# VH-VL binders against q9nrl2r1430to1533: the designs that were tried, part 106

Target 1, 104 residues: q9nrl2r1430to1533
Amino acid sequence: GGVHELSAFEQLVVELVRHDDSWPFLKLVSKIQVPDYYDIIKKPIALNIIREKVNKCEYKLASEFIDDIELMFSNCFEYNPRNTSEAKAGTRLQAFFHIQAQKL

## First folded at step 7 (VH-VL)

Design s58 (framework fv_erenumab)
Fold by OpenDDE, second read of step 8:
Structure s58 (fold): chain C 104 residues (1-104), chain A 122 residues (1-122), chain B 110 residues (1-110)
Amino acid sequence: as target 1 above (104 residues)
Amino acid sequence: QVQLVESGGGVVQPGRSLRLSCAASGFTFSSYAMHWVRQAPGKGLEWVAVISYDSSDKYSVDSVKGRFTISRDNSKNTLFLQMNSLRAEDTAVYYCARYTYSGIRSYYMDVWGQGTTVTVSS
Amino acid sequence: QSVLTQPPSVSAAPGQKVTISCSGSSSNIGNEYVSWYQQLPGTAPKLLIYENNKRPSGIPDRFSGSKSGTSTTLGITGLQTGDEADYYCATWDDSLSGYVFGGGTKLTVL
């Protein structure tokens, strides 16, 4: 069960990373690029971090994995207005994730 | 008016040091990352270094690593570039530029100084 | 030499349209917004386009930007003599952890 879940998490992360709308989420927001980001977002996260956690088997439950992914999207929507490319990409990617997450 | 003014350029011999300054005015300097960009005579633009608003993050081009140091004094609205072990290939006009942002992936240099000239020759 | 590749020069007559290409890779243009800068002779660079296709205030709509994949293009319509300048594409490169410029394109108005 655990091995299958880990594989499922890994596969889902791969699919998310490969998605056309993953570009806002591939890595943590840079302080160089967005100075006020970390004043607003208190729990930063990105797909590379989530991937690392998967690789390290830090997720014991699917809910924990899902929570991190949802946090990633939540952060995006909290910082970016709806009309931004980042928010739009996030909306589409999250929809994709929700579909894929049903397989977990 | 938003403005950047570079200074400190001059003629120096190889191996010497030079410190460039960039004075910012007309905006909240401490809220922006800042860049140095240089342009050798008759050549294109070359990115040199960037520093975050609070100096916690710095990056520089490989060709200047170990020799150049970017820093800032937010209390004085000034950006610096300490250049050590200067080489002939460092000869260029050096520009400072403000790094503006809009969204997590939107960043660009929207304000530039007029540049200061550094000439390294024996 | 440059991480981003531009043609060294382009030329056209006044009133014509020109395009300047800029090609990169997945570590820069592929995953980042692109900016374009105009450098008139003897002057400092000026922001021309940001976020691939947006114009700062004061930039006429004759200037346009587009991006596809790992490439971007600057378009200039209704070419004017005052457009004679060097143009640079630029963006952040994740693999280099640094900002990168194209080699620059010299635009000559015939």
Scores: ipSAE 0.243, ipTM 0.802, lowest interface PAE 1.4, mean pLDDT 94
Fold by ESMFold2-Fast, scan of step 7:
Structure s58 (fold): chain C 104 residues (1-104), chain A 122 residues (1-122), chain B 110 residues (1-110)
Amino acid sequence: as target 1 above (104 residues)
Amino acid sequence: QVQLVESGGGVVQPGRSLRLSCAASGFTFSSYAMHWVRQAPGKGLEWVAVISYDSSDKYSVDSVKGRFTISRDNSKNTLFLQMNSLRAEDTAVYYCARYTYSGIRSYYMDVWGQGTTVTVSS
Amino acid sequence: QSVLTQPPSVSAAPGQKVTISCSGSSSNIGNEYVSWYQQLPGTAPKLLIYENNKRPSGIPDRFSGSKSGTSTTLGITGLQTGDEADYYCATWDDSLSGYVFGGGTKLTVL
C-alpha cells in the first residue's frame, strides 16, 4: 500500500503503545523473568518491533500489519494462563485493537 | 556440591575500579540467570544487577548504572561485576546468587556465595 | 526507604511464635511470587521460603509463608535461639525492572 496506509499503521501502533494495557507488549519478553518463553513461542514479537517494521515500510498490505499484531496477542494467550495479569491485559488491548483496526 | 565463590574484593580509593568474580560449580551455570546483591556494613540487602543465562538481557539498580557492568563467561562458569568510579557508598559485602526458575513467575535465589568485601575509603 | 516495607525488629521468647510482615504494591508482591531469606549473624543469606509458601529441602515446617493481595508474612513457630537472624522478603518489581528486598527484620529470641 501507499503512504496513507503507512501513516494509519503508525497511528494505530502509537495508540496501542499509549494504552494502559500495553505493558506486556512494549518490548520482547525478558529472558530473565521468563526464560522458558522462547522454548514455547516460535515467533516472538512486540510493539517496538512492529513499529520498526512500519517505519522501514515492511508492511505492503494492511493484512500483513494486522497479522503481526494478532501474532503478538496469540503468543500472549498461548504462553500466559487466562487468569494472569498479562492475559487479561491482552484481552482488553486486543478488543481495543479490533475497534481501531476497522479504520484500516 | 552446588556452590558459588566470590573473589576480587579489597580496599580501594574513591574513583578507582575493581572487578569481582563469582566461580560456579556443581550445576549447569549456562542455564541460570545470575544476580549480584550487596550489603553495606550494618545495613540490609540491596540488589545490584542481574544477567540472563545467555547475556542478552541485563538490568541493574539505578545508582550503579554507567559505573557497574555485569557480565559472564559460560565456558568458564564465571560471573563478573566490573565496578568503575567507585564511591564510599559502594562499600559493602558483595554476594552472587543463582536465580532459579520453577514456573511462571516462580523465581528465587536458591544458592548464594559467602561474599567478598569491597571497602572504598580515602 | 525500601520498596518493600518490613518492621525493623521483632522479639519473642523461646517456644513462642512470631509473624513478620512485608508490604509492597501491585508492581511487585501483587503480581509476583515472594521469597523469604534468612541471614544468620556473620553469614550469607539463605533461601527460607519460595513461591509465597513453599520450603526448600532442609527448612523445618515451623517456618511458613503466606500472601494476601500486596502483602506477605513469614511465620515462625516454636522459636529457638538459633533463629536469631535478619529476615528479608523479596520479589521482582515490574515497574523498576529489577529485584527488590524488604528493609529486613531483626529477630531477637529473648
Scores: ipSAE 0.311, ipTM 0.752, lowest interface PAE 2.1, mean pLDDT 91

Design s59 (framework fv_erenumab)
Fold by ESMFold2-Fast, scan of step 7:
Structure s59 (fold): chain C 104 residues (1-104), chain A 122 residues (1-122), chain B 110 residues (1-110)
Amino acid sequence: as target 1 above (104 residues)
Amino acid sequence: QVQLVESGGGVVQPGRSLRLSCAASGFTFSSYAMHWVRQAPGKGLEWVAVISYDSSDKYSVDSVKGRFTISRDNSKNTLFLQMNSLRAEDTAVYYCAKFTHYGYRGYGMDVWGQGTTVTVSS
Amino acid sequence: QSVLTQPPSVSAAPGQKVTISCSGSSSNIGNEYVSWYQQLPGTAPKLLIYENNKRPSGIPDRFSGSKSGTSTTLGITGLQTGDEADYYCATWDDSLSGYVFGGGTKLTVL
């Protein structure tokens, strides 16, 4: 609990943000850049929101943190066709996350 | 089939107003962000303004803030640029352009109109 | 001043290869996708490259794009006289909350 888990969540979010494939996930998708996104994705989320939740101690369980990260990837794969740069970045970043999440 | 047609340009004196229109056809206008881009005689391209598909977000270049207003009417498939307090430096060909639909940060202007000429002179 | 810096001109002979550079900063090229536009004399701009290195349908593979850090390049191989045009890089700038174009590069095919 508590301090140990928040330190682990913060370290993981920092590692995800620094990853070369994080660019689709850094902040919420723009309506100007992707106009139909919010018609398809009903629970939008991004790394900046997850980081804020970590900093505000909103995750009580590791599973809650993992669920939000997985929702982020699920949204990516639901919206973006498999052959897009977004989906490819998401696939690589998700694999990286799964390895790092073993520490939680 | 997919096209944009600008209109409303002309010759006006400094301080006056013009309203440019851009008629869209051949695509679902209401699904895309739209841009205005201008080009002064013999100069490069300068971005002017953008409006989101639902009009909830609007951005413009600092030099036109407070003078130009971008708007759209999705029921008429038409984009507008209201230009007030026109200055000599606003003299340019004004293009409307459709934003791309590809990916989170996959952005570019894939369909362009032929442009409409605005000349501000005394 | 242009936020994105391009050389004002470049030239090469038919059949040769040319590259056009575009440099920016972390608030634009370093953080966002880049697009490239071709403008033939007297015509509207045409999208050549989007998402750093992708071509729209109808753009031949002799046009290519690449991005590294805060810089991007447009490559053109097998130059043709019909390639004489102005070329512009463009991207979204997070600090300005708007699109920015490079100053443009005039390509002459001699």
Scores: ipSAE 0.006, ipTM 0.598, lowest interface PAE 12.8, mean pLDDT 87

Design s6 (framework fv_erenumab)
Fold by ESMFold2-Fast, scan of step 7:
Structure s6 (fold): chain C 104 residues (1-104), chain A 122 residues (1-122), chain B 110 residues (1-110)
Amino acid sequence: as target 1 above (104 residues)
Amino acid sequence: QVQLVESGGGVVQPGRSLRLSCAASGFTFSSYAMHWVRQAPGKGLEWVAVISYEGSDKYSVDSVKGRFTISRDNSKNTLFLQMNSLRAEDTAVYYCAKYTSYGLRGYYFDLWGQGTTVTVSS
Amino acid sequence: QSVLTQPPSVSAAPGQKVTISCSGSSSNIGYEYVSWYQQLPGTAPKLLIYENNKRPSGIPDRFSGSKSGTSTTLGITGLQTGDEADYYCATWDDSLSGYVFGGGTKLTVL
């Protein structure tokens, strides 16, 4: 908890944002760009929202932060068929996240 | 038949208003974001505005901000563009277009209307 | 003052190949999928290519798209007189929160 854990979350979010496969996750999916997304995905989230929550000290436990990141990947795999560029990017980024999250 | 039909164009003096309509048929109108695109005589395509499928999210090009309002009536399968304070540079053919996507960020216009002409002159 | 830059015109003979370029930036082509539209004289635009390189049903394989970095190209092989048209690249621009078109390229088949 507290300041030290917040710093670790910030570092991890920055690493995710900088990853080549972060492009599907950088910002919330637009209702304009993907009309049916919000009919299928009931808890939308993206790296910009997670970063804002980190900056506002809204995560009290590492598990809460990890849950939001995993929700982001779950949403990706629920909406996007496995053969899409989005799903492939999500698979690679999730593997990267699991390696980095071992330090939390 | 799957089609979009625009109406409401005409000749109008600067400073006046027009409301364009786009009647949709042959697809589930309420499931798609809709756009207005215009083309001035002898010029290229210029995007004007977009509205989400349910009507809550809207964006428009800066040159029409505060003057044009996009809206829709899903019960009537109709898209609207309310154009206020018209200027000579708004003279164009106005197309409505259906926005389609199969994945995140994969968006494009798969259906266009035939256009309605707006001429702003004094 | 188009956000996406295209050559104003290209020309080629029937049966030849032509490529039309389109250059953008990291906020549009560099991040988003690209579409191409064909506008025959006196008609509404028609979707030709979507998601960088995919063709809608009914579009012949003579038309192809490709994307590299912040640029995209439309390729047309086996040119026919019926291909004379204006061609537009287009995409969403994240910085503008709006859809943007290239200035258009007039294809003449002589």
Scores: ipSAE 0.006, ipTM 0.611, lowest interface PAE 10.8, mean pLDDT 87

Design s60 (framework fv_erenumab)
Fold by ESMFold2-Fast, scan of step 7:
Structure s60 (fold): chain C 104 residues (1-104), chain A 121 residues (1-121), chain B 110 residues (1-110)
Amino acid sequence: as target 1 above (104 residues)
Amino acid sequence: QVQLVESGGGVVQPGRSLRLSCAASGFTFSSYAMHWVRQAPGKGLEWVAVISYDSSDKYSVDSVKGRFTISRDNSKNTLFLQMNSLRAEDTAVYYCARLSYYRGSTWFDPWGQGTTVTVSS
Amino acid sequence: QSVLTQPPSVSAAPGQKVTISCSGSSSNIGNEYVSWYQQLPGTAPKLLIYENNKRPSGIPDRFSGSKSGTSTTLGITGLQTGDEADYYCATWDDSLSGYVFGGGTKLTVL
């Protein structure tokens, strides 16, 4: 095999997915496991959906990509009380994202 | 009080079908995912299937896919398991259980008393 | 075969303590909360522990749970003859898209 190059958005999503604090964000919240989530959160999103949008070239501007990531964090903080492991993971991952997003 | 009561079990021949019911009371049935769990004689618990509160999401163990169908009627507070093409290996006590939850954590509580299905010639 | 591995049996005398292990992987215990169930002979299972280490109302503090990495343990102290039962761990498995139970551990109180 050869070297492959990833887009800036793909590289950032891969870094987010690999981060220890990504576990609340990897896929959409389950209606089985968290049935009240979809009553509270009106625009659900997760890293797997964002990565799919990146791979399909659906983000035309960096701001569109950043908006989807920020929506993901906003949803986390809206649903999860501040003292939960989910909210703490979201806080740390969002800080990591803000540093990495400066490269965009 | 919260209660689940299973019914519909019996003795059937291989290849036949059976429909189990689980009547729920004492809680808002339409707000909870519901499970079927079985236990063969002298064996451990085996999860069978789950259905979301609104029936939009369903999952089942591979060994019953294509044969068993989980469904619910929220207007009647009733969970169902349609069992087709029954095999001797399906012989078990079938329990229904509510999927209790809190902020992403889930667990099985309450449980019904179970209904016995025996598949024999 | 069960995806979650438990010892098939454990034995102890009244007043002693016992621990029951449950070992999984990153697709189940490593990523998910765990619950534990007690099944007395001839009865339906009963919730003992949820959210890894929480007890529902009515469960005495002799029962405890803990989770580390891809494994979880149920601890029982001050063992009583009425604790003689089968014990099961359970969690969601991401790879299977379903719930899994441990194979069960039969506790015999001598």
Scores: ipSAE 0.307, ipTM 0.711, lowest interface PAE 1.9, mean pLDDT 90
Fold by OpenDDE, second read of step 8:
Structure s60 (fold): chain C 104 residues (1-104), chain A 121 residues (1-121), chain B 110 residues (1-110)
Amino acid sequence: as target 1 above (104 residues)
Amino acid sequence: QVQLVESGGGVVQPGRSLRLSCAASGFTFSSYAMHWVRQAPGKGLEWVAVISYDSSDKYSVDSVKGRFTISRDNSKNTLFLQMNSLRAEDTAVYYCARLSYYRGSTWFDPWGQGTTVTVSS
Amino acid sequence: QSVLTQPPSVSAAPGQKVTISCSGSSSNIGNEYVSWYQQLPGTAPKLLIYENNKRPSGIPDRFSGSKSGTSTTLGITGLQTGDEADYYCATWDDSLSGYVFGGGTKLTVL
């Protein structure tokens, strides 16, 4: 916990961002390319937002951090059909996350 | 019927300004991003600029940055392109186009008939 | 010059099949849906294909689209004289934060 936990969150976010399948999740969805996104997704989130929360020490529990990451994936799967590149990337990235999250 | 009608084109000298308008009808204008696309005489289509449905996001091609400004008035169902410091290479037919969409997919439909801008000394 | 590359021209006789290629990169066609547009002489562009391979209402099934990797292809079967036009591919480019068009392909019906 504490400082060690925070460092673990930072490291995990870095690993997620560097992953090849992170491209759908790096920033919030564009209103230009996905105009109906915010009508469907009520709690938008992205890795840059999660990173900021980590940097600001907003996560007091690992469960809170994990919840935001899972929300990010949940949003992806809610909006994107399964056969889309975004959904496929999300599936792989989430699998990676689940493995790395075991270290928290 | 969904329709876009451009206006404001004309002949101007280099360095002058021109403001184009695009009147939309037949659909909920405020629900769609809108684009400007231009076509120089005898040339291909060139994307110019986009504005989100609520004007919160704007992008434009590098060649017009600092000179052209895209805007919209949703209460009047109108899209605008303010063109300043016009150059000869800005001579083109300017089209407005609606960005239609479905679950992450987007495409231009419909297109206006275009308005001609000629920049010459 | 154009971000997306198309052949400048293609030609075929009526009733024949033609294909028009459009090649890009991972920042555009690789990650985004592609649309195709037909521009008849002296007219505004018209949507022909959207979402890589879907036809809007009014477009006959002799027009088709396909996408693979960083390239897309427009297919036209049963070529008609009325198909003589310019054809453009288009998609969003993530690196440029804007839409991009191909250079256009002039289709001549012999």
Scores: ipSAE 0.238, ipTM 0.800, lowest interface PAE 1.5, mean pLDDT 94

Design s61 (framework fv_erenumab)
Fold by ESMFold2-Fast, scan of step 7:
Structure s61 (fold): chain C 104 residues (1-104), chain A 121 residues (1-121), chain B 110 residues (1-110)
Amino acid sequence: as target 1 above (104 residues)
Amino acid sequence: QVQLVESGGGVVQPGRSLRLSCAASGFTFSSYAMHWVRQAPGKGLEWVAVISYDSSDKYSVDSVKGRFTISRDNSKNTLFLQMNSLRAEDTAVYYCARLSYYRGSTWFDPWGQGTTVTVSS
Amino acid sequence: QSVLTQPPSVSAAPGQKVTISCSGSSSNIGYEYVSWYQQLPGTAPKLLIYENNKRPSGIPDRFSGSKSGTSTTLGITGLQTGDEADYYCATWDDSLSGYVFGGGTKLTVL
């Protein structure tokens, strides 16, 4: 949980945000466009919230940061059927995350 | 059993205000986003505004922004549209509709019977 | 000003088939599900098709929907005089952050 780890978390979130497949994950899902999302997903999260938590030093351990990113992907796969563009983007972005997370 | 009933329409002069109501029954009102849709005489349907189940998200068509306010009272199962600075082009039948949904898909069902707003000098 | 384009009118004889097109873009039909509505003269609109091709309870299988790319179509077979109505497609538009309806198609059964 130190300053070095928080800087690494910020760098990784920036890489995720810049990735072409980040579009389903940039912001919380709209209650208008996807009103059943909050019936199905009980712990909503998105990259903007994770970045804010990094900036506020709310992650004490690397595992807490990794858990929030994994929750984001888990939510995507729970809500979206496998053949959707969202699920496919999530699969590719998660693979990218796993490679980058090895540097943490 | 599932029903929406609009009220509050009438004839008003340009620049004045009206408040429309939509009374919902037969479903859990607090679980659904709600819409206002209008139709000018002899014209097609035009979406006006939507409000989330908890009032935290609202969207409206650009032509009514700053003039119309959508709101709801979940304790009374009622949807509202406050219409200020009315213009002749706001003349229409105003329908309320529920936003039905399933996993990222949304559609308008049920619909009310509409209430008529006429803005004339 | 209409974002979804429908033909203004179509006509056919009883028992025939008609198709009504609705054309949009990548910000609406290309990404979102589509619904269709029937409006009989002097009445409120009624849901006819949702999720591109599903019928609610009470809608006969003479009515069908399909979506391809940035366009969707409503099909009506075995046309009846009671089918004379205006038909509208609708979807969410991401660029506008709002819902949009097609301009409507008047069906006349001759």
Scores: ipSAE 0.311, ipTM 0.752, lowest interface PAE 2.0, mean pLDDT 91
Fold by OpenDDE, second read of step 8:
Structure s61 (fold): chain C 104 residues (1-104), chain A 121 residues (1-121), chain B 110 residues (1-110)
Amino acid sequence: as target 1 above (104 residues)
Amino acid sequence: QVQLVESGGGVVQPGRSLRLSCAASGFTFSSYAMHWVRQAPGKGLEWVAVISYDSSDKYSVDSVKGRFTISRDNSKNTLFLQMNSLRAEDTAVYYCARLSYYRGSTWFDPWGQGTTVTVSS
Amino acid sequence: QSVLTQPPSVSAAPGQKVTISCSGSSSNIGYEYVSWYQQLPGTAPKLLIYENNKRPSGIPDRFSGSKSGTSTTLGITGLQTGDEADYYCATWDDSLSGYVFGGGTKLTVL
């Protein structure tokens, strides 16, 4: 069970990273380009961080993994106005994630 | 009033060093990324370097990498550009500029008046 | 050889309309936000347009900006002699991890 779950998490992260709409989420936002980000977002997270957690087997439950992914999206929607490219990309990527997460 | 004032420019020979300063006032200096932009005589604007509000991130244009170092002292509201191994092509007016921002958008405002650096034999 | 491409010069008579284009790539103007700057002769650059189409306080509505894809355009209506200057577009470039400027456009008022 655990090994299969870990593999599933790894695979899902790979799929998310490869998605065309992953660009806002690949790594933590730049302090230069988005100086006010960390004043607003208190729990920053990105796909590279999630991938590292997966590799370190930090996720014991699928729910924990899903929570981090959802946090990543919620941060995006909290900071970015709806009409931004980031928010639009996030919307599409989250939809993709929700479909793939059903396999977990 | 928000203001930036550059200093430290001058005439130097190739291979020498120069340190530019930019004094900021009228705003919370430590909340903004700061940039250096230069303009060679009769040429366009060229981005040189950026430093984040807490100095944790720095980037510079390839032509100055290994020679120029951007830094800041937030306690003194001052931005610096250490220029080593100066070349003739570094001759320019050097501007400091604040990176203003709002929810992911950024722009340069304000700009300093500039300080002139001339590298010649 | 500038990362962003602008026409080197534009000219028009007072009262006319001019447009200045700025074209880039997906790694720069593909980024959502572009700014424009005016540089009067012998002076430092001044913010003219930010967030593609917004004017800071003090900039008249004669100045406008628009963006489409990897291109942006500065529009100036009711051209005045005082508008004679160099104009630069700028944006962040992810591939370079730095800001980039257009080559600049010299606007001459005939």
Scores: ipSAE 0.189, ipTM 0.790, lowest interface PAE 1.9, mean pLDDT 93

Design s62 (framework fv_erenumab)
Fold by ESMFold2-Fast, scan of step 7:
Structure s62 (fold): chain C 104 residues (1-104), chain A 121 residues (1-121), chain B 110 residues (1-110)
Amino acid sequence: as target 1 above (104 residues)
Amino acid sequence: QVQLVESGGGVVQPGRSLRLSCAASGFTFSSYAMHWVRQAPGKGLEWVAVISYDSSDKYSVDSVKGRFTISRDNSKNTLFLQMNSLRAEDTAVYYCARLSYYKGSYWFDPWGQGTTVTVSS
Amino acid sequence: QSVLTQPPSVSAAPGQKVTISCSGSSSNIGREYVSWYQQLPGTAPKLLIYENNKRPSGIPDRFSGSKSGTSTTLGITGLQTGDEADYYCATWDDSLSGYVFGGGTKLTVL
């Protein structure tokens, strides 16, 4: 990938962060009060980490960026039952992401 | 069987340092976040600090930031509170407590018996 | 001064019922689980209620918890003289990034 692809990644991450349903994804799940999350989820990730990777030019291909975002949603659905506010927010945000990712 | 035992309290002058220890037994210490909670004479409980199971995350109450440092040694099943620049207002019984958890819920249990810190001139 | 507000004292006669309130906000009780603790004079705090309304082994069913919106209550029925103690609610506060205790309620049994 190129510079224009990195600019597109930054724009998409900003749109995800600003979305009303981003609240479960802004930061890593607490190791203090939800340590069983880290027994279940072996590759934790969040939007702040993904944005940092974009800013440090660590994504060389659009597929690498998309894989990290999809990992974030996959982790949400693995840990949280479908009827939770977290899972519902994740479902809506993932749908928004799939529409925007068509531009990558 | 599950126990927490605090030690290291005493009488110190303002501006001095003190290190508290909490010895854990009867459970897998390295799997739990650990807390320090204090109680001034005749006052209520005040949360002081917490440390994650792996020491990667730490939080403390604003009044002790920059002065108190929470740490742990999982190989020795021991929690520490390093208290620097002590003030009269830090006079309290200091309790250690485990953060128990289950599927996203959490609570303080067990608790130690406490160790007394008196800061006086 | 406390982020979680409790009445400073409550009193009743043996055999009666009391409720102790704990009021917070959307950054704490409104989004988090609450636990309650009993502290007998001269002793360490003891867990009474966790996950809003669950009792640990050894706590009699005279003690109950409930949560509604940004407030929670501890209920004690069949009061006994041995229930004289300070009672504290506790939870996480997202805006402070830390744990908070209520100011405490002294229960006196006449």
Scores: ipSAE 0.322, ipTM 0.734, lowest interface PAE 2.0, mean pLDDT 91
Fold by OpenDDE, second read of step 8:
Structure s62 (fold): chain C 104 residues (1-104), chain A 121 residues (1-121), chain B 110 residues (1-110)
Amino acid sequence: as target 1 above (104 residues)
Amino acid sequence: QVQLVESGGGVVQPGRSLRLSCAASGFTFSSYAMHWVRQAPGKGLEWVAVISYDSSDKYSVDSVKGRFTISRDNSKNTLFLQMNSLRAEDTAVYYCARLSYYKGSYWFDPWGQGTTVTVSS
Amino acid sequence: QSVLTQPPSVSAAPGQKVTISCSGSSSNIGREYVSWYQQLPGTAPKLLIYENNKRPSGIPDRFSGSKSGTSTTLGITGLQTGDEADYYCATWDDSLSGYVFGGGTKLTVL
């Protein structure tokens, strides 16, 4: 159960990272490009952080893992207007995630 | 009025060091990333380095890595470029530029008038 | 040589329209906002276009920007003698972790 779930989380993160639309989410938002980001987004998160949490077995439930992924997308949509490349990429990646998450 | 004023340029021999300064006024300096951009005589613009508003992030072009260091003093509204081991190809007008931003968008505005650095034997 | 590619020069008569192209890749123009800068002879660069197609205050609507895929274009209509300058595109490059400029385009007004 737990081992299989962990493996599933790892696999899903790998798939997300490899996705063409993962570029906005690979690392935390740059302070160079977006200085006001952290004034708006109070719970920043990215795929590298989520991957680290997976590696450290910090997720006990699939719901916790899903919550972090959804937070990542939520942050993107909160800060970025819909017409931005980031938001568009996020929309597609989230759709992909929702499909893959059904396997968890 | 938002203004950037570069200083510290001069004529130096290869291998020497020079420190450029950029004095900012008319805006909250500590809220903006700052950049150095240079332009060799008769050439195009070349990005040199960037530093985040809190100095936590820095990037520079490969040709100056290990030799140039970007820094800032927010209490003095000043941007710096420490240039060591200067080479002839570093000869250029050096501009400081503010990275303006809005909801994920960013652009250089304003620019300073530049300070000239000449490296020659 | 430059990461972003511009034509080295363009020319037109006063009142005409000119376009300046800037081509990049998926790691820069493909995903980042593009800005354009005008550099009059002997002066510092000046912001001309930001966010691909927006004009800052003071820039006339004769200047326009557009972006498609990994390329961007600066348009200048009603060309004036005062438009004679060098023009540069710029954006962030994720692969290089740095900003990049085009090689610049010299606009000559005939």
Scores: ipSAE 0.111, ipTM 0.762, lowest interface PAE 2.4, mean pLDDT 93

